# Ledger of designs, part 11: VHH binders against DExH-box ATP-dependent RNA helicase DExH16, mitochondrial (SUV3)

Target 1, 187 residues: DExH-box ATP-dependent RNA helicase DExH16, mitochondrial (SUV3), of Arabidopsis thaliana (Mouse-ear cress) (q9smx1r213to399)
Amino acid sequence: LVEDILKVTGDDVEVHTYERLSPLVPLKVPVSSVSSIKTGDCLVTFSRKDIYAYKKTIERAGKHLCSVVYGSLPPETRTAQATRFNDETNDFDVLVASDAIGMGLNLNISRIIFSTLQKYDGSETRDLTVSEIKQIAGRAGRFQSKFPIGEVTCLHKEDLPLLHSSLKSPSPILERAGLFPTFDLLS
Short names: E, the ipSAE of ESMFold2; O, the ipSAE of OpenDDE; V2, 0.75 times the mean of E and O plus 0.25 times the DockQ between their complexes.

## First folded at step 11 (VHH; framework vhh_sonelokimab_d1)

Design n1 (from m2 with Y111S; at its last look DockQ between E and O 0.27; V2 from the best seeds 0.00; counts 0 for: pae O 7.2 > 2)
Fold by ESMFold2, look of step 11:
Structure n1 (fold): chain B 187 residues (1-187), chain A 122 residues (1-122)
Amino acid sequence: as target 1 above (187 residues)
Amino acid sequence: DVQLVESGGGLVQPGGSLRLSCAASGFTFSEYDVGWFRQAPGKEREFIGAISWSGYDTWYAVSEKGRFTISRDNSKNTLYLQMNSLRPEDTAVYYCAAGEYSDYLDFESDSWGQGTLVTVSS
């Protein structure tokens, strides 16, 4: 192990193992349509109305069922929703959630998709802070899970620059034409 | 076009049970969430609960406290409400509506039927 040789030198060193390398990949293109939703996606939004609207939209496409989590759910219900989403044996393989996903739930999320980078905070509608964006986006990917490398993107291309700058990645300015285009990260 | 017909109301003793039905026509029933509402004399119409278009999810108002069960049969275009442990305060006209759960406060009023009266009294 690298740990043994470093003990001989007496220096502290960062251990570069799979446990410490859980990269988050900010995608270059938005999710342009419901047909681009995939197993393990978590669509993040910030109102209960939008959560249920997106849930219905995704489910009506006929390929996924959605669990939901948000802060005002009773704790037992949030846990049951998380368990359902993590259960690989059924069609409840997409999550539609608020920032409550950062509140200690164990969720096997492959890709975070921000529906918006604004929220109502009880007093006003505001942009998410960099810290909020990082904490939500960081929920994608999990060491020792089916999805060890997490992806993050937005529904709308207009939000990609703020997402990328918040994650401290270079922020390419992407202007893509077309309504409801497919995106293809691996073609 | 859209028609919703509630039935199954009547007089029932406290602690009793009643099953309400809502027959739908004039739209594709299986594409909509559907829900139950009630209006007691002198009060505003209140939400009781809803069931998703697919039937996989149900939602209930806290006030019914686990006494009511909503179900649907998409092959019969029918929504059901099973009410147990009925109390005098459940006396109301019961209505069904179709729409989207995310908009349950703004269910279209033109989707309302005439309702079915439930009277809980000794």
Scores: ipSAE 0.053, ipTM 0.469, lowest interface PAE 6.5, mean pLDDT 77
Fold by OpenDDE, look of step 11:
Structure n1 (fold): chain B 187 residues (1-187), chain A 122 residues (1-122)
Amino acid sequence: as target 1 above (187 residues)
Amino acid sequence: DVQLVESGGGLVQPGGSLRLSCAASGFTFSEYDVGWFRQAPGKEREFIGAISWSGYDTWYAVSEKGRFTISRDNSKNTLYLQMNSLRPEDTAVYYCAAGEYSDYLDFESDSWGQGTLVTVSS
């Protein structure tokens, strides 16, 4: 679709196709507790309040420190947070983030943990789409990294069926595209 | 009863330094993010910086980054603001704030102190 639009306008299009070289493993069990959180984990949620609540909870356990990434952060701040998370020389080895991680940040994530598979879209609370789930889950694991195998799971077992079904489903065909001047998924 | 009491304000010459303190009581200080604001006469209150409940994270207004340093001592229920290279435009009433959840963009205070006056003048 984007290519078609740009062809009409006469613009040159450079399309980069990326193939996942590392396997992604959907786990059959949820994360049981905060104590089950491990280095390289990224807990995904969809509000600032929840992000900082989870950060606080995780850090209070005394085993990990958390970096945070969400869409409303300044780009420089997001980059700094990502860098801190990727830095093996510090104790910030866990990430609490929104779906902003699906937009091209360089993150060495071992395991994605969905706190929920629902979000408020501005009008109602809805399930994440297959595309959304795949984009987020796809951030786990990195070729030629310390985490060659990505894992994905949920905090709640009731979310696992949707996670698994989504990951097995083909991605929907893109029917429309738009450019937004600002990106802020968290209020 | 939540209380935040700022202190350390006073008259200082340009280029000088000053350290402000904020004593907190009436709540579990160690569970709240805390930060500093200031308000000059005729101007809106502006954010200076904040520190997370754990002390591991700090963030500052772009305009103040590098000159001001925020720290906290949870054992003393005290928040600090170290101000260096002070300028006349730093003249304002400085306020301590506490919030349960804060971030780099939107620090909302659940409680405000009465403020301490800082005057930078030759």
Scores: ipSAE 0.016, ipTM 0.333, lowest interface PAE 7.2, mean pLDDT 84
ESMFold2 (binder alone), look of step 11: mean pLDDT 77; pTM 0.785

Design n2 (from n1 with S102N; at its last look DockQ between E and O 0.26; V2 from the best seeds 0.00; counts 0 for: pae E 10.2 > 2)
Fold by OpenDDE, look of step 11:
Structure n2 (fold): chain B 187 residues (1-187), chain A 122 residues (1-122)
Amino acid sequence: as target 1 above (187 residues)
Amino acid sequence: DVQLVESGGGLVQPGGSLRLSCAASGFTFSEYDVGWFRQAPGKEREFIGAISWSGYDTWYAVSEKGRFTISRDNSKNTLYLQMNSLRPEDTAVYYCAAGEYNDYLDFESDSWGQGTLVTVSS
């Protein structure tokens, strides 16, 4: 679809096909406690309030410090947070983030933990789509990195069925496409 | 009884420096984010900056970034504001606040001090 659109406009198209070279393992159990948080974890939630609440909770446990990433952060701040999280020389080894992590940010994530599989879309609270879940979950694991195997799970066991079914489902057919600014240009 | 007591204010010449302190009592200081505000006569209170409960995160208003530095000593229940390169427009009553903040977004204060006056004048 994108290629067809760009052909009509006469634009040169460079298509990059990325194949996941590292496995992604959906876990059968949730992360049921703060003590189960480990290095490389990324806790995903969909409100700023929750991001900072989880950050505080995790840090109060005294084992990890958290970087945070969400869409409304200045680009330079997001980059700094990502860099800090990726830096193995510091104690900021956990990330609390929104779905902004699925928009091109370079993050060395070991395990994705969904705090919820529902979000408010501007009109109602709904389940995440298969595409949304796959995009976020796909951030776990990095080929030829410290975390060659990615893991994904939830905080709540009741969310695991949706997680597993989504990851087993085929990606939806692209019906429409739009041009968006790069992540670095987003505010 | 929650108390925040600012100190260190006074008269300073333009270009000078001043360090404010805020002594906290009546609550577990180390469990709260704390920040600084100021209010000039006839103007609205404005945010200066904040520091997280752990001291690992700080946020500054864009207008003050680079000139002001916020730090804390949880062992002394004290919040600090180092002000450099002071300008006449920095003249205001400076307030200490305890509460919660979201980085680069907002600070929600639960308690305030009485304030300390800073006057920048030649």
Scores: ipSAE 0.018, ipTM 0.388, lowest interface PAE 6.1, mean pLDDT 86
Fold by ESMFold2, look of step 11:
Structure n2 (fold): chain B 187 residues (1-187), chain A 122 residues (1-122)
Amino acid sequence: as target 1 above (187 residues)
Amino acid sequence: DVQLVESGGGLVQPGGSLRLSCAASGFTFSEYDVGWFRQAPGKEREFIGAISWSGYDTWYAVSEKGRFTISRDNSKNTLYLQMNSLRPEDTAVYYCAAGEYNDYLDFESDSWGQGTLVTVSS
């Protein structure tokens, strides 16, 4: 959707770049109970133990089945789990996942719910960075999908201030060399 | 009363197959994850595999080597283990258990069966 109009002789050139971004809505209310879980939710946590604990808790409430995605899953398994979550014809309509959802998986997520804003990084438990929070939250909603407007919130109201402040902060990484269409502007 | 009863064990030749069953009674079977364990003579009890309360998810220890298949039938309150291509190393007492599966932590069980002996001859 990028159109470039150029004139060789130096005439003024009008170039219109049209980029569409899915709206992301940070919610002001946490998910306070399992009854507030809905189709298209992705609950984000950062250990396999917690992934399976939340999956069991959500499923025992009787309204949803959960697919799971985390980094140590084999790629074929991650793809199969994503496919099952995206398939509207089955009951696996909630996702419980780690930050592996930022690894290029195609996931039709309506709402990201952070169970925590901390993770174990291999040496210590630490807060998520602003970049990590933005990358994960930005997976909610998808341009021209069933869920074009993405929502994001937390399980715990105590985490909402950090979530909101992080979403307003500049990202330290904004560049993808060679992946963006080239265009020129002449004056 | 809570009861888990394994059956289907016996003597089998190497390369043979057995189907183990675990009949559950005295509790709501469909609310629990269930699993299979075994204990060979002189060894610690080891995890074989588990299946979720709903039957949609299964987990296997590395030692199953694709030869074993776990399944459940909640309408019959029964857990199954299909064992194929049996070897003498599979000789053990096989137990079923009901509890909660934690993929990070080993399967934690609140209830165990009496076990069924599988002997792969030689």
Scores: ipSAE 0.006, ipTM 0.333, lowest interface PAE 10.2, mean pLDDT 77
ESMFold2 (binder alone), look of step 11: mean pLDDT 78; pTM 0.795

Design n3 (from n1 with S52D E108S; at its last look DockQ between E and O 0.01; V2 from the best seeds 0.00; counts 0 for: pae E 14.6 > 2, placed apart)
Fold by OpenDDE, look of step 11:
Structure n3 (fold): chain B 187 residues (1-187), chain A 122 residues (1-122)
Amino acid sequence: as target 1 above (187 residues)
Amino acid sequence: DVQLVESGGGLVQPGGSLRLSCAASGFTFSEYDVGWFRQAPGKEREFIGAIDWSGYDTWYAVSEKGRFTISRDNSKNTLYLQMNSLRPEDTAVYYCAAGEYSDYLDFSSDSWGQGTLVTVSS
């Protein structure tokens, strides 16, 4: 669709298709206790409040320190948090984050753990879309890294069916795309 | 034939400890994820925990609250469940399960043992 739109405008388009080189393993068991948290884990939730709540809970166990990433952090801060998480020389070996992890951050995540598969979208609480789930889950594992195999699961077993079905489902076909005109286009 | 044989069950007092074993045979144990489940009378079978094929990664249910520890010895084709601080509500038949490593950790289609009964009672 995007290509078609750009063809109409006469623009050259270079499409990059990325293939996952490392396997992703969806787990059919939850990581539902703090004791089950491991190095390289990224707990995903969708509010700052929850992020810090989980951080506190995890750190209280005394085995891990947590870096945090969420959208409202300044880009430089997010990068610093990511760098800290990736640094094997420190004790910040767990990440608590929002879906901001899907925004191009360099993160060496071993396992994604969804605290929930629902989020508030500004109007209502809804299930995550297949695309959202896949984008987030896809952050687990990295080719030629410390974690060559990524894992993904949930804190709550009730969320596992949606996780599994989403990961097995094909990505939705893009039906519409909006382009914001630039000043150059309007001039 | 794939076989999983649980052992170590018995009667234990509240607060006591018990170690269960699961002896595996008939397959390459080291290539399978394995886990523990339990089922009390009149209740559904519930997940306790699992350990991956390498023994590096483990998962536990919330209900364990750190009381249970899962380990494995691939050289002995054995899975273990260390249960501490046992409670009457832990009374159940405990089952061992094995799942072949794949893109999914899935015990639903895999082999189960006959189970071993654990009774926690004063």
Scores: ipSAE 0.005, ipTM 0.218, lowest interface PAE 12.8, mean pLDDT 84
Fold by ESMFold2, look of step 11:
Structure n3 (fold): chain B 187 residues (1-187), chain A 122 residues (1-122)
Amino acid sequence: as target 1 above (187 residues)
Amino acid sequence: DVQLVESGGGLVQPGGSLRLSCAASGFTFSEYDVGWFRQAPGKEREFIGAIDWSGYDTWYAVSEKGRFTISRDNSKNTLYLQMNSLRPEDTAVYYCAAGEYSDYLDFSSDSWGQGTLVTVSS
């Protein structure tokens, strides 16, 4: 936490770790067809009904099976879904999830696809904030995973301007403090 | 080994109420959406409603909305159907099922219960 503040002040501390951070690439083209879904995709939506609707739509196209993650899943179920998504030995290679995809789960996501940039907040439908968009999009591409470069796009072309402008906005460095990937695994 | 056992059916008067139960075993009940269907004599099986694995979301056939309430208790591996304001046309065998639901597509099921008869006499 204090180390992140020192990084903001521009000294040489921890410069080595920047090369191993996961780059995030905003795509210019939406994913508007299930035929464009590929291994490692995470389709993000903000209702449970839409999670299961997209899961069924993707699976009925016959090329992928989907794991699901959302905040009200029991913890053991969330872990089992994440494990199944990460497991290369089966066809469950696409994830359909809510904004809960960062709640203590290791998910090897190659590409985040926003189904919408709006959510119902209990009283009204509103646009996602810049912070919400950045937090969700930043879950694509995991350091030292099979998908080291993360991609992000939308289902609908109308959402791309908000996605791109949100990702270009300056981010407070303190809000990006999280689990630091360790470089020295199994030395 | 997968089992869904319906109970609570019986004879009721028009306007009466009945609570059906579905006891589940042989699978991880809390990982599945579960739903209710019924089949009247001479008719095809029809969807009544479903509830998601956690109990957070429910779906009902339009004709049954407001009279029937679906609930579940994952600690007891049990699905419930509360039926109020019963009519003679509700007479049917009622089935529970485990599967998944999408509001764009119909509920799909890998497993069915054996059914419980509800008779609403006029």
Scores: ipSAE 0.000, ipTM 0.119, lowest interface PAE 14.6, mean pLDDT 76
ESMFold2 (binder alone), look of step 11: mean pLDDT 77; pTM 0.789

Design n4 (from n1 with D33E; at its last look DockQ between E and O 0.05; V2 from the best seeds 0.00; counts 0 for: pae O 9.0 > 2, unsure alone 64.5 < 65, grease 25.6 > 24.2, placed apart)
Fold by OpenDDE, look of step 11:
Structure n4 (fold): chain B 187 residues (1-187), chain A 122 residues (1-122)
Amino acid sequence: as target 1 above (187 residues)
Amino acid sequence: DVQLVESGGGLVQPGGSLRLSCAASGFTFSEYEVGWFRQAPGKEREFIGAISWSGYDTWYAVSEKGRFTISRDNSKNTLYLQMNSLRPEDTAVYYCAAGEYSDYLDFESDSWGQGTLVTVSS
């Protein structure tokens, strides 16, 4: 059982502390095809371009519709997208999102899928930090919800070692916000 | 050939206003998200704001919200940046950018202009 305390910043530039009350299971296999996508999945990537590319790819398969969440969306739009994703009465049962999902949104995510564990930080492409990985992965599963056990995996097998090692690592000291443009810097 | 040409920069006093324009050509302007960046001497380029292809949605850096307004006229292939209550720290070269999608996680653009200099000084 992995128990983590996650600190996230919401839309109002508030720091929120979350204690994980439900299990998170890192999977040993990747999601290797669109056909493996299932209800409650959240595919995480780090550009709007990629978000919509994956949305298109997933929807083209004809089994799921995707909601999208990223940092530059208007707050009301983000809320609408989240509501739509959480609504079991529609076909929008998959989410494609950036790390904005870790910042104050109420999302019923079953499984987090990292499209990549690297991102451009404004100067170079780097690996996600342990903190970043944990914050994002921690969005999978909710206590006393439809998905009491969260799952996390990657699209690419080669990313699994970093995912697993990160989740096993102690939570690092939070870095100062503002080093890079983040969700909190946009409105 | 994709071209973005910024204009409207110049010298302005603190508290003053300035309106920048970006003329786009060589691509279907109305299908792209467009936005503004700036870069001061010795500093990294920073995001100011962007506007959706339709012009319906805008988003800004928190530091600029309320002072800067972005708009576009797709019929003229032009992007605008209205800057009010200018401060000396707003002194920078201002760039317009075009791309299919961009946000705080993506500092690259499909195309950049040459920039226009804005100097705020008494």
Scores: ipSAE 0.012, ipTM 0.260, lowest interface PAE 9.0, mean pLDDT 83
Fold by ESMFold2, look of step 11:
Structure n4 (fold): chain B 187 residues (1-187), chain A 122 residues (1-122)
Amino acid sequence: as target 1 above (187 residues)
Amino acid sequence: DVQLVESGGGLVQPGGSLRLSCAASGFTFSEYEVGWFRQAPGKEREFIGAISWSGYDTWYAVSEKGRFTISRDNSKNTLYLQMNSLRPEDTAVYYCAAGEYSDYLDFESDSWGQGTLVTVSS
C-alpha cells in the first residue's frame, strides 16, 4: 500500500524509499581468499559436502562463524540457522548455503558469493541458467534491512564474465549508497 | 599417537542418567569434530551425535528424542555425553570418535576409542 512517487520533496522521499527495489551491485573483483570474507556474506555452493568444507575453512581462519542452509535440512533447522545468521548479537555472521536460500527464509545478506556457477542436477554437472543466477544473486540486499544495497561476486575470476552477463551489469554509479539501483534483478 | 579413552559407563536403572567422558591425546583436539557412537551386542554401530571443532554446533540422531546432550571442553581435551531417561535399549558399548563431519546428518571418523559399557537394567 505504498505508492511509487517520482517527485523529490521532503514529504515524499520516505514513501519512495519504501517502494524502491533493493539495489544489487555486481563486483568486478573475486573473493579469492578467506581473508576477504566479511560480515553479511553468503557463500553459495551446491553440495552439502562443499557447504561444510567452506564452513570449516572460514571458521578456521578465526574471524567468522558460519550458519548453514541447504534443502535437506529440516524446516525448523533451516529457520533456526537463518535466525542465527540475522541475529547481530552473536558471531555467526556469515552464511554458507545452497540455492535453498530462496525457500521462504528471511535472510539479511549483504553479499552473495558464488563458489561456482555449475551444479550437479542429478544426471550431469551443468552451468547454472541465467534465471538461476539472477534468482540467487537477487537475495543480496533487502529493502529496509541492515544491508539495503546488495553485492554479488564469485570466488573465481573465471566465473565473473558469466555472472556479469547474466545480471546485465548495473550502472557503476550504483556501487555507492543512495545511488539509483537497477530493477532487472528484483521483481 | 592418537588416543581416545572413554569412561563413565556402568550399570544404571531404567529412567536413570549417566555422563560419559572421552579423554583425547596425541592430536590437536580443538581442531577436530568429535562424536559418539554405540554398538549393542549383535548389532551394527549406531551414530548418536557429534559436535563441531569450536563446540558451537551439535547434531544428533533422530532416534535419541532429545535425551542426550553432547558437549566438549577444548581446554581439557575432553568430549562428554550426558544421557538421561535411560532405557534398556540403550545398553551398548559407547565409543567416541574424532574426524571431520560432512553433514549435520553424517559424520566421518578417522579415529575411534576402545569403548565404555553402559548397561541399563532393572
Scores: ipSAE 0.056, ipTM 0.482, lowest interface PAE 6.7, mean pLDDT 78
ESMFold2 (binder alone), look of step 11: mean pLDDT 76; pTM 0.778

## First folded at step 12 (VHH; framework vhh_sonelokimab_d1)

Design p1 (from m2 with Y56R; at its last look DockQ between E and O 0.60; V2 from the best seeds 0.00; counts 0 for: pae E 2.1 > 2)
Fold by ESMFold2, look of step 12:
Structure p1 (fold): chain B 187 residues (1-187), chain A 122 residues (1-122)
Amino acid sequence: as target 1 above (187 residues)
Amino acid sequence: DVQLVESGGGLVQPGGSLRLSCAASGFTFSEYDVGWFRQAPGKEREFIGAISWSGRDTWYAVSEKGRFTISRDNSKNTLYLQMNSLRPEDTAVYYCAAGEYSDYLDFESDYWGQGTLVTVSS
């Protein structure tokens, strides 16, 4: 049962957890400069402004061009950006993206690089959850792809401990509080 | 003094082609994304498309159907718009614009041209 095919066809499937079939390697060294960016990298950030700022910074180094993916892109544009990133015949071989990189796209990502482990949620800046970190990191190195081994690291050394501890933690088990009738006192 | 000067507009029959130019001066052209807009009589100004500072990335309004091609020549400080298969609804004043920090959804212009009129009429 291939989940991306089922989403496209509209089949109803029960949500369940999947174990990762390919290795994910947490790196011990951050990507501290643009000179360490390489083909197949996906730099993850959480604002549209930062996406385009990183794209410009990486491209000015002269070795790579960047495709971009984020949630407010129109579907046709997202597909074109993904196709361009996957295409080995051009220089658009780095991706700068938000946490929306899982929106039904096939992306051949070799290494995930977190620019930060915090995001602005519309009211406050907060740490990413363990689940968010795992979901994003797990986009690297898909089974039976040209990058079967995925790597993950951060832009900043200070973020590596949280990244590593999050990847070792089990995903939170979703334990819904039971639906209980609320009895309000009347009169 | 920053200047963006459009040229190449005029009267064209339906189905024809035009090539617009935009000559830039007074700023470092090669550091700016540049793009084209148009404004038909009685309508709001509408984005057509843009090309990145390096010339290596182009993007167009979602409604664009591939009749227009944007290019730039940084050695000549010039932006181009090739327009093919022109229709009467393409009649508008065409503006070039430059922006230091624009994205695919929102081209934030720092500088504007004065416009060149394109009229497509039988």
Scores: ipSAE 0.502, ipTM 0.774, lowest interface PAE 2.1, mean pLDDT 82
Fold by OpenDDE, look of step 12:
Structure p1 (fold): chain B 187 residues (1-187), chain A 122 residues (1-122)
Amino acid sequence: as target 1 above (187 residues)
Amino acid sequence: DVQLVESGGGLVQPGGSLRLSCAASGFTFSEYDVGWFRQAPGKEREFIGAISWSGRDTWYAVSEKGRFTISRDNSKNTLYLQMNSLRPEDTAVYYCAAGEYSDYLDFESDYWGQGTLVTVSS
């Protein structure tokens, strides 16, 4: 779209393609048990009740403590939870979270685990979109971190086909573009 | 029959300390988050703090953080509230509550105690 606009104006275009710096590996097997939970895991679900239910389930196993992140938490609480999760000096090495993990939090996530690929959108329960899946999955792995390679999988094997197909799907085409004048142009 | 019974309330001078207890019975105490609330005369019930089922997590109302400490003993089915540096404005009926799944924002209680009166006065 941007290229098309600039072709009309006759301007030279330099296209910069940004790639993910940290590789993301879709796993072919699910996390089938609590015992398979690892340090740096982020279990993703889409209800507050489920978040705390999974937290309790994971913690009952006695190997991990869980921080929690969801959208309705106060910003300072979310930050505190994120900090605790990132702190290698404590036992809170697992995160149970909603899609709020995309709200500008710095999280050292090794592996994203989707508890479900469906959510209630305020009117009905629906499948996650390709964009939603990619956005959440993309939180796994961080360049130049303890987890340079991100992984993504599901709790249930029946969700793996949708996960894999979504990750292989092309990114949505940009429908709108805005050009902002530079300071020099405004002067 | 589910029961939560608060104790330890009474009259205390400003600056004093008090420790409240809540004895639970009739349900699996160790599987529930538990917390403390209070209600002053003519005011709404307010959240003080809570502790997770495992005792690993605690969270407090901003106004009470630092003066109040919550703990639990699952072997005794008991919840505690240590109150320090008490003030006249802390005068209220204090309630313990239990919920299977609570969170930092909305403690959903399944069970409530009858309350114990704390009076802070010179």
Scores: ipSAE 0.233, ipTM 0.632, lowest interface PAE 1.8, mean pLDDT 88
ESMFold2 (binder alone), look of step 12: mean pLDDT 83; pTM 0.834

